# Ledger of designs, part 385: VH-VL binders against q8ixk2r445to577

Target 1, 133 residues: q8ixk2r445to577
Amino acid sequence: FFGMLQNKGLTDYCFDYNPPDENQIVGHQVILYLCHGMGQNQFFEYTSQKEIRYNTHQPEGCIAVEAGMDTLIMHLCEETAPENQKFILQEDGSLFHEQSKKCVQAARKESSDSFVPLLRDCTNSDHQKWFFK
Key: E = the ipSAE of ESMFold2; O = the ipSAE of OpenDDE; V2 = 0.75 times the mean of E and O plus 0.25 times the DockQ between their complexes.

## First folded at step 21 (VH-VL)

Design ss14 (framework fv_cosibelimab; at its last look DockQ between E and O 0.86; V2 from the best seeds 0.80)
Fold by ESMFold2, look of step 21:
Structure ss14 (fold): chain C 133 residues (1-133), chain A 121 residues (1-121), chain B 112 residues (1-112)
Amino acid sequence: as target 1 above (133 residues)
Amino acid sequence: EVQLVQSGAEVKKPGSSVKVSCKASGGTFSRWAISWVRQAPGQGLEWMGVIIPYFGTANYAQKFQGRVTITADESTSTAYMELSSLRSEDTAVYYCAKSRYYGRSGVFDYWGQGTLVTVSS
Amino acid sequence: NFMLTQPHSVSESPGKTVTISCTRSSGTIAYHYVQWYQQRPGSAPTTVIYEDNQRPSGVPDRFSGSIDSSSNSASLTISGLKTEDEADYYCQSYDHSTKGWVFGGGTKLTVL
């Protein structure tokens, strides 16, 4: 799958990545922003290794979750996907992080009106449902 | 260093078309969002449209829909803006500009030098 | 569709402080980053503030940006004014309804 990774519950919001320096993609948090449909910073690819790739940059970025954290952070992709970079996009639209056993949820960033994807206990919430468009 | 270099000034008659070029260097042109912005004499900046060459996506301001075409040639790292059915009120300086990201963080961090297009009989 | 409204002109003496406002007519200004550009006569615009309050390399710290949610406006503040600051200033933000960009009408800063 590829394109805009959209949230079902938080309508018209997509995975979005805009590191402060477009040439230094590692270590910054993935956010959610209004879907623009132009590609670039909202274009993601789901691979056979269960990676979510940010492929608007070379070398490519892969979304990861660091141990004990709930935030989605950009790492460089590796030849063999590390466990912290593996997500299962399930048939019901849930996005399951294998290593942590948690689901990706659209969440309001604390003390702001901004939104981010965070790991949470898996539920049937539409805020935990994702699809590519 | 990122640089945008535009084609030279043009004088056009009403009803004709103009095509302005914007040659990029110093980065990954294909993944950039290249916008065109114009400025009529004594007036402010007006966004016309954008292209992202790698994705082949373009979007135009409603005012120019049907008259403007923005294209890119990745092999030469050059963007083009063509405006048809020219009128005297299209007399302006036309800029190309690179934004960093589309949407929220869309600063136009590099600008071309501008191209004066004069439309008169 | 929204507008960004700026004062047409502002004037202030060297060494003093000026603030240029940029008011968004609809939607919430805080949800979309605001950029500020400086344009000197005969030149292309250059960025002085991006992402509400960030300075590009080479822009002195006497330039600052802020957001006021209660008035739905952004502000560019220039302290310690110098004659070289005399220019036109434009704010800019994203319009999701058109998926395009909106510039403010521009403010002519005169340093007397």
Scores: ipSAE 0.690, ipTM 0.884, lowest interface PAE 1.3, mean pLDDT 92
Fold by OpenDDE, look of step 21:
Structure ss14 (fold): chain C 133 residues (1-133), chain A 121 residues (1-121), chain B 112 residues (1-112)
Amino acid sequence: as target 1 above (133 residues)
Amino acid sequence: EVQLVQSGAEVKKPGSSVKVSCKASGGTFSRWAISWVRQAPGQGLEWMGVIIPYFGTANYAQKFQGRVTITADESTSTAYMELSSLRSEDTAVYYCAKSRYYGRSGVFDYWGQGTLVTVSS
Amino acid sequence: NFMLTQPHSVSESPGKTVTISCTRSSGTIAYHYVQWYQQRPGSAPTTVIYEDNQRPSGVPDRFSGSIDSSSNSASLTISGLKTEDEADYYCQSYDHSTKGWVFGGGTKLTVL
């Protein structure tokens, strides 16, 4: 699966990644923003290694969850996907992080009108449902 | 350092077409979005359209739909803007502008030097 | 669709502080980043502020950006005004409805 990774509950919002340095893509947080369908910063791929890869440029970035964190941070993809980069996109649309045993939820950033994907306890909320478009 | 170098000034007759080029250097062209912005004499900036060369995706301002075509050649790191059915009102300086990303972080961080297009009978 | 409204002109003496406003007609300005561009006569625009309040390298810290959610507006503030700051200034922001960008009408800053 590839393209925009869009949230069901937070209508018309997609994964979006905008690192400050376009030539240094790792170490920053993935956010949610209005879907534009133009590719680039909203183009992701769910791989057979259960990675969520950002764009298709080399070196490729993969979404990771760092220890003790609930945010999604971009790391470099590895030959063998590390445990903190493994996700299961389930049939019901939930995006499950194997290591933390939590689900990715569209959430409002604290004290802000912006939105981010965060790890939360798994529920049946549409804000935890995702699909590629 | 990133640079955008545009083609030279053009003088065109009404009803004709003009194609302006924008050659990029000093960075990774395929990671960018290239927008075209024009400015009529004594007027403000007007966004015309954008292309993401790597994906081949383009979008245009409604005002120019059907009359403007934006293309890109990754092999030469060059973007193009073609405007057809020219009229006197199209007389303006046309700029290409580079942005890191599409949408939220849509800062035009580098600009071409501009290309004057004069439409006159 | 939305519009960005700027004052047509502002003026101030050297050493003083000026503020240029940019009001968004619809949508939430606090979430949709605003950029500011400076254009000197006969030159291409250059970025002075991006993502509301970030300064590109080479832009002096006399330039600052802010957002006022209550008025749905952005502001460019120039402190310690210098003669070289005389230029046109444009705000810009993304329009989701058109998937394009919108510029303000521009503000002519005159240093007296």
Scores: ipSAE 0.881, ipTM 0.948, lowest interface PAE 0.6, mean pLDDT 96
ESMFold2 (binder alone), look of step 21: mean pLDDT 92; pTM 0.944

Design ss15 (framework fv_cosibelimab; at its last look DockQ between E and O 0.14; V2 from the best seeds 0.00; counts 0 for: pae O 8.1 > 2, placed apart)
Fold by ESMFold2, look of step 21:
Structure ss15 (fold): chain C 133 residues (1-133), chain A 121 residues (1-121), chain B 112 residues (1-112)
Amino acid sequence: as target 1 above (133 residues)
Amino acid sequence: EVQLVQSGAEVKKPGSSVKVSCKASGGTFSRWAISWVRQAPGQGLEWMGVIIPYFGTANYAQKFQGRVTITADESTSTAYMELSSLRSEDTAVYYCAKSRYYGRSGLFDYWGQGTLVTVSS
Amino acid sequence: NFMLTQPHSVSESPGKTVTISCTRSSGSIAYHYVQWYQQRPGSAPTTVIYEDNQRPSGVPDRFSGSIDSSSNSASLTISGLKTEDEADYYCQSYDHSTKGWVFGGGTKLTVL
């Protein structure tokens, strides 16, 4: 699958990536922002290796979660996907992180107008449901 | 590193068309958001539209719908803006500009030098 | 489909401080980043502030940007004015309703 990765519960919000330097994509957090439908910084690809790839820039980035953390950050993709970069996008829209056994949920940052995807205990909340558009 | 170099000034008659080019260098042209912005003499900046070649996406300001066409040639890393049915009020400097990101962080961080289009009889 | 309103002109003496406002007519100024551009006659615009309050490399720290949600406005502040700061200044922000960009009307800064 590929395109804009949108949340069902937080309507009109998509995965969005805005590293401070467009040429140095590693180590920054993925956010949620209003879906613009133009591709580019909201374009992601879900691969047969269960990666969520940001390949608009070279080198390609893959979304990861580091041990003990709940934030989605950008790593470099590898030839064989590391365990912390594997997400299962189920037919029901849940986005399950294999290594942590948690689900990706749209969350509001405390005291902020900002939204981010975070790992949370899996529920049937629409805020844990995602689809490509 | 990034550069945008535009075609030269043009003088056009009312009712004709103009096509301005914007050649890009330094980076991954196909994945950029390239906007066109114009400025009439003594007036402000006016966004006309955008193209992102790799994603096949374009969007135009309502004011220019039906008169403007923005295209790209990935093999030459060149964007084009064509404005038809020219009127005297279309006399302006036309800029191409690269956005850093679409949407939230839509900084136009690299600009072409501008192309003066004069519409007169 | 909103407007960004700037004062038509401002002036101040060298060494002093000016603030140029940019008021958004509808929707919140805080939801989308504001950029500020400087333009001298015959030249393309150049960035002086991006993402509300960030300076590009090479822009002096006497340029600063801020957001005031209560007045729904952004501000560009230039301290220690120099004659080379005399230029036109434009704010810019994203319009999600059209998926495009809006520029303010521009402010002519005169350093007397």
Scores: ipSAE 0.556, ipTM 0.855, lowest interface PAE 2.0, mean pLDDT 91
Fold by OpenDDE, look of step 21:
Structure ss15 (fold): chain C 133 residues (1-133), chain A 121 residues (1-121), chain B 112 residues (1-112)
Amino acid sequence: as target 1 above (133 residues)
Amino acid sequence: EVQLVQSGAEVKKPGSSVKVSCKASGGTFSRWAISWVRQAPGQGLEWMGVIIPYFGTANYAQKFQGRVTITADESTSTAYMELSSLRSEDTAVYYCAKSRYYGRSGLFDYWGQGTLVTVSS
Amino acid sequence: NFMLTQPHSVSESPGKTVTISCTRSSGSIAYHYVQWYQQRPGSAPTTVIYEDNQRPSGVPDRFSGSIDSSSNSASLTISGLKTEDEADYYCQSYDHSTKGWVFGGGTKLTVL
């Protein structure tokens, strides 16, 4: 699966990654932004290694969850996907992080008017449903 | 400090076109959402459309589809609104407004000073 | 697609409290943020409330915003009314279906 990763509950919002330096793509947080259909910062792929790859630039970036965090941070993809980079996009649309055993939820960023994907306890909320478009 | 400075007042004939500019300063123009909002004399605020300069993507209110064109020049940090086939009902003050984000949080945190467009025969 | 309905006008004496309502015709008011703008004659609008109840720097705490899910409406409350508060007030909210914004019809506040 590839393209825009769009949230069902937070209508018209997609995974978005815009690093300050296009040649240094790691270490920043993935956010949610209005789906624009232009690719670029909103082009992602769910791979056979259960990675969520950011495919705009090389080297390829993969979404990871750092220890003790609930945010999604861009890391470099590895030959063998590390445990903190493994996700399961389930048939019901939920995006499950294997290591934390939590689901990715569209949420409001604290003390901000922006939105971000955060790890939360898995529910049946549409804010935890995702699909590629 | 962010500032939006618009072009001067316009007087146009019916059937003609008008292009209003909005020059931004004091911030990063790229990922802003620049909206155009007009206000007829004695009337309320009406959203016309929005553009994200970084992507060049624009969206318009249905009422103005096919008659309005919103563009942006990142090199000059300037947004433009062109309205064609002008009619007397288009007489209004036109504002550009900057949004912190394009989406659910729709705060227009900065506004231009407005541009009066008068359409008369 | 939705509309935001405001009263055409409200009036009150200085020192009193006024409330301006903004009713959403469809969709949940609790899910979609509401902003409030103040516009004085001959001037561009300025924000007095954003994200339902947040107050920008420089806006006095006499201004407050609230949401009522039961009536699907937002409210702007101005306490300790001053002559300088006389203006038009507009509510605004984002429309996901059209990817645009909707303004209320505006309310003219007269300080008696």
Scores: ipSAE 0.014, ipTM 0.642, lowest interface PAE 8.1, mean pLDDT 91
ESMFold2 (binder alone), look of step 21: mean pLDDT 90; pTM 0.926

Design ss16 (framework fv_cosibelimab; at its last look DockQ between E and O 0.84; V2 from the best seeds 0.79)
Fold by OpenDDE, look of step 21:
Structure ss16 (fold): chain C 133 residues (1-133), chain A 121 residues (1-121), chain B 112 residues (1-112)
Amino acid sequence: as target 1 above (133 residues)
Amino acid sequence: EVQLVQSGAEVKKPGSSVKVSCKASGGTFSRWAISWVRQAPGQGLEWMGVIIPYFGTANYAQKFQGRVTITADESTSTAYMELSSLRSEDTAVYYCAKSRYYGRSGTFDYWGQGTLVTVSS
Amino acid sequence: NFMLTQPHSVSESPGKTVTISCTRSSGSIAYHYVQWYQQRPGSAPTTVIYEDNQRPSGVPDRFSGSIDSSSNSASLTISGLKTEDEADYYCQSYDHSTKGWVFGGGTKLTVL
């Protein structure tokens, strides 16, 4: 699966990644923003290694969850996907992080009108449902 | 250092077409979006359209839909803007501009030097 | 769709502080980043502020950007005004409805 990773509950919002340095793509937080369908900063791929890869440029970035965190941070993809980079996109649309045993939820960023994907306890909320478009 | 170098000035007759080029260097062209912005004499900046060369995706301002075509050649790191059915009102300096991302953070961080297109009978 | 409205012109003496406003007609100014571009006569525009208040390298710290949600406007502030700051300034922001960008009408800054 590849393309825009769009949220069901938070209508018209997609995974979005905009690191401040185009030549250093790792270490920053993945956010949500209005879907534009143009690719680039909103192009992701779910791989057979259960990674969520950002774009297709080398070196490729993969979404990771750092210890003790609930945010999604871009890391470099590895030959063998590390445990903190493994996700299961389930049939019901939930995006499950194996290591933390939590689900990715579209959430409002504190004290702002911005949105981010965060790890939360798994529920049946549409804000935890995702699909590629 | 990133540079955008545009083709030279053009003089065109009404009804004709013009194609302006924008050659990029000093960075990774495939990671960019290239927008075209024009400025009529004594007027403000007007966004015309954008292309993401890597994905081959383009979008245009409604005002120019059907009359403008933006293309890109990754092998030469060059973007093109073709404007057809030219009229006197199209007389302007046309700029290409680079942005690292599309949408929310669409900062035009580098600009071409501009290309004057004069449309006159 | 939305529009960005700027004053046509502002003027001030060297060493003083000027502020250029950019008012968004619809949508939240706080959620949609605003960029500011400087254009000197006969030259291409250059970025002086991006993402509301970020300053590119090489741009002096005399330049600053801010957002006012109550008035749905962005502001470019130039302190310690210098003759070289005389230019046209444009604000810009993304338009989701058109998937493009909108520029303000521009503000001519004259250093007296």
Scores: ipSAE 0.889, ipTM 0.950, lowest interface PAE 0.6, mean pLDDT 96
Fold by ESMFold2, look of step 21:
Structure ss16 (fold): chain C 133 residues (1-133), chain A 121 residues (1-121), chain B 112 residues (1-112)
Amino acid sequence: as target 1 above (133 residues)
Amino acid sequence: EVQLVQSGAEVKKPGSSVKVSCKASGGTFSRWAISWVRQAPGQGLEWMGVIIPYFGTANYAQKFQGRVTITADESTSTAYMELSSLRSEDTAVYYCAKSRYYGRSGTFDYWGQGTLVTVSS
Amino acid sequence: NFMLTQPHSVSESPGKTVTISCTRSSGSIAYHYVQWYQQRPGSAPTTVIYEDNQRPSGVPDRFSGSIDSSSNSASLTISGLKTEDEADYYCQSYDHSTKGWVFGGGTKLTVL
């Protein structure tokens, strides 16, 4: 799957990535922002290795969650996907992070008016349901 | 080092078209958002539209919808803006600019030198 | 759709501080980043502030940006004003309803 990774519950919000330096993509947090439909910083690909790839940079970025953290951050993709970069996009739309056994949820970023994807205990909430368009 | 170099000034008659080029260097042109912005004499900046070459996506300001076409040639790293049905009010300097990101943070961090288009009867 | 309203002109003496406002007509200014551009006569614009309050490399720290949610406005502040700061200044923000960008009308800064 590829394109805009959209949230079902938080309508019209997509995965969005805008590191301070467009040529140094590692180590920054993925956010949620209003879907614009133009590709680029909202274009992601779900691969056969269960990666969520950021396709606007070469070499490509892959979304990861570091041990003990709940934030989705950008790493470089590797030949074989590391365990912290593996997500299962299930048929019901849930996005499961294998290593942590948690699901990706749309959440309001603490002390701000912005939204971010975070790992949370898996539920049936529409805020944990995702789809590509 | 990113650089945007535009084609030279043009003089046009009302009712004709103009096509301005913007040659990019020093980066990954295909994944950039290249916008066109115009500035009439003594006036402010006016966004016209954008293309993202790799994705083949373009969006135009409503004012120019139907008259403007923005294209890109990845093999030459060149973006183009064509404005048709020209009027004297279209006399302006036309800039291309690379935006950092589309949407939330639309910083135009690199600009071409500008192309003066004069529409005279 | 919204507009960004700036004063037409401002002036101040060298060494002093000037503030240029940018008021958003609808929707919250805090939900979308504001950029500021400087344009000297005969030149293309250059970025002096991005993402509300960040300076690009090479822009001196006497340039600063801020957001005031209560007035729904952004401000560009230039301290220690120099004659080289004489230019036109434009604010800019994203318009989700059109999925495009809006520039303010511009402010001519005169230094003495």
Scores: ipSAE 0.655, ipTM 0.879, lowest interface PAE 1.5, mean pLDDT 91
ESMFold2 (binder alone), look of step 21: mean pLDDT 92; pTM 0.941

Design ss17 (framework fv_cosibelimab; at its last look DockQ between E and O 0.81; V2 from the best seeds 0.78)
Fold by OpenDDE, look of step 21:
Structure ss17 (fold): chain C 133 residues (1-133), chain A 121 residues (1-121), chain B 112 residues (1-112)
Amino acid sequence: as target 1 above (133 residues)
Amino acid sequence: EVQLVQSGAEVKKPGSSVKVSCKASGGTFSRWAISWVRQAPGQGLEWMGVIIPYFGTANYAQKFQGRVTITADESTSTAYMELSSLRSEDTAVYYCAKSRYYGRSGVFDYWGQGTLVTVSS
Amino acid sequence: NFMLTQPHSVSESPGKTVTISCTRSSGSIAYHYVQWYQQRPGSAPTTVIYEDNQRPSGVPDRFSGSIDSSSNSASLTISGLKTEDEADYYCQSYDHSSKGWVFGGGTKLTVL
């Protein structure tokens, strides 16, 4: 699966990644923003290694969850996907993080009108449902 | 250092077409979006359209839909803007501008030097 | 669809502080980043502020950006005004409806 990773509950919002340095793509937080369908910063891929890969440029970035965190941070993809980079996109649309045993939820950023994907306890909320478009 | 170098000034008759080029260097062209922005004499900046060369995706301002075509050649790191059915009101300096990302963070961090297009009978 | 409204012109003496406003007609100014560009006569625009308040390298710290959600506006502030700051300034922000960008009308800054 590849393309825009769009949230069901937070209508018209997609995974979005805009690091401040175009030549250094790792270490920053993945956010949610209005889906534009133009590719680039909103192009992601769910791989057979259960990674969420950002774009297709080398070196490729993969979404990771750092210890003790609930945010999604871009890391470099590895030959063998590390445990903190493994997700299961389930049939019901939930995006499950194996290591933390939590689900990715579209959430409002603290004290902001912006939105981010955060790890939360798994529920049946549409804000935890995702699909590629 | 990133540079955008545009083609030279053009003088065109009404009803004709013009194609302006924008050659990029000093960075990774495939990671960019290239926008075209024009400025009529004594007027403000007007966004015309954008292309993401790597994905081949383009979008245009409604005002120019059907009359403007933006293309890109990754092999030469060059973007093009073609404007057809030219009229006197199209007389302006046309700029290409580079942005590292599309959408929320849409800063045009580098600009071409501009291309004057004069439309007159 | 929205518009960005700027004052047509502002003027101030060297060493003083000026502020240029950019008001968004619809949508949240706080969520959709605002950029500011400087254009000197006969030259292409250059970025002085991006993502509301970020300053590119090479731009002096006399330039700063801010957002006011209550008025749905962005502001470019130039302190310690210098003659070289005389230019046109444009704000810009993303428009989801057109999947493009909108520029303000521009503000001519005159250093007296």
Scores: ipSAE 0.899, ipTM 0.953, lowest interface PAE 0.6, mean pLDDT 96
Fold by ESMFold2, look of step 21:
Structure ss17 (fold): chain C 133 residues (1-133), chain A 121 residues (1-121), chain B 112 residues (1-112)
Amino acid sequence: as target 1 above (133 residues)
Amino acid sequence: EVQLVQSGAEVKKPGSSVKVSCKASGGTFSRWAISWVRQAPGQGLEWMGVIIPYFGTANYAQKFQGRVTITADESTSTAYMELSSLRSEDTAVYYCAKSRYYGRSGVFDYWGQGTLVTVSS
Amino acid sequence: NFMLTQPHSVSESPGKTVTISCTRSSGSIAYHYVQWYQQRPGSAPTTVIYEDNQRPSGVPDRFSGSIDSSSNSASLTISGLKTEDEADYYCQSYDHSSKGWVFGGGTKLTVL
């Protein structure tokens, strides 16, 4: 799967990546923003290694969750996907993080007008459902 | 590092077309968002449209829809803007610019030197 | 479809502080980042503020940006004015309805 990774419950919102320096992508948080359909900073690929890749940059970035954290952070992809970079996009649209056993949910960032994807206990909420377009 | 170099000034008659080039260097042109912005004499900046070559996506401001075509040639790292059915009010300096990101954080951090297009009978 | 409204001109003496406003006509200014560009006569614009309040490398710290949600406006503030600051200044923001960008009308800064 590839393209815009959209949220079912938070309509018209997509994974979006805007690191302060477009040429140094490691260590910043993935956000959600209104889907624009142009590719680039909203273009992601789900791979056979269960990675969510950001390939607008070379070397490519892979979304990770560090131990004990609930935020989705950009790391560099590796030849063999590390455990903290593995997600299962399930048939029902849930996005399960294998290592933490939690699901990705669209959430409002604390005291902010912005939205972010965060790990939460898995539920059937549409805010935990995702699809590529 | 990043550089955008535009083609030279042009004089055109009403009803004709103009095609301005913007040659890029210093990065991965195919993944860049290249916008065109114009400025009539003594007037403000006006966004015309954008192309992102790698994704094959383009978008145009409503005012120019149907008259503007923005294209790219990845082999030469060159973007083009063609404006048709020229009128005297199209007399302007035309800039190409690279934005950092599309959408929320779309700062135009690199600009070409500008191309003066004069439309005169 | 929104407008960004700036004063047509502002003037101030060298060494003083000037503030240029940019008011968004609809939708929240706080949700969509504002950029500011400086344009000197005969030159292309250059960025002085991006993402509301960030300075590119090489821009002096006497340039600052802010937003005011209550008035739905952004501001560019230039302290310690120098004669080389005399230029046109434009704000800019993203328009999701058109999926493009909107520039303010521009402000001519005169340093007298």
Scores: ipSAE 0.651, ipTM 0.877, lowest interface PAE 1.5, mean pLDDT 91
ESMFold2 (binder alone), look of step 21: mean pLDDT 91; pTM 0.939

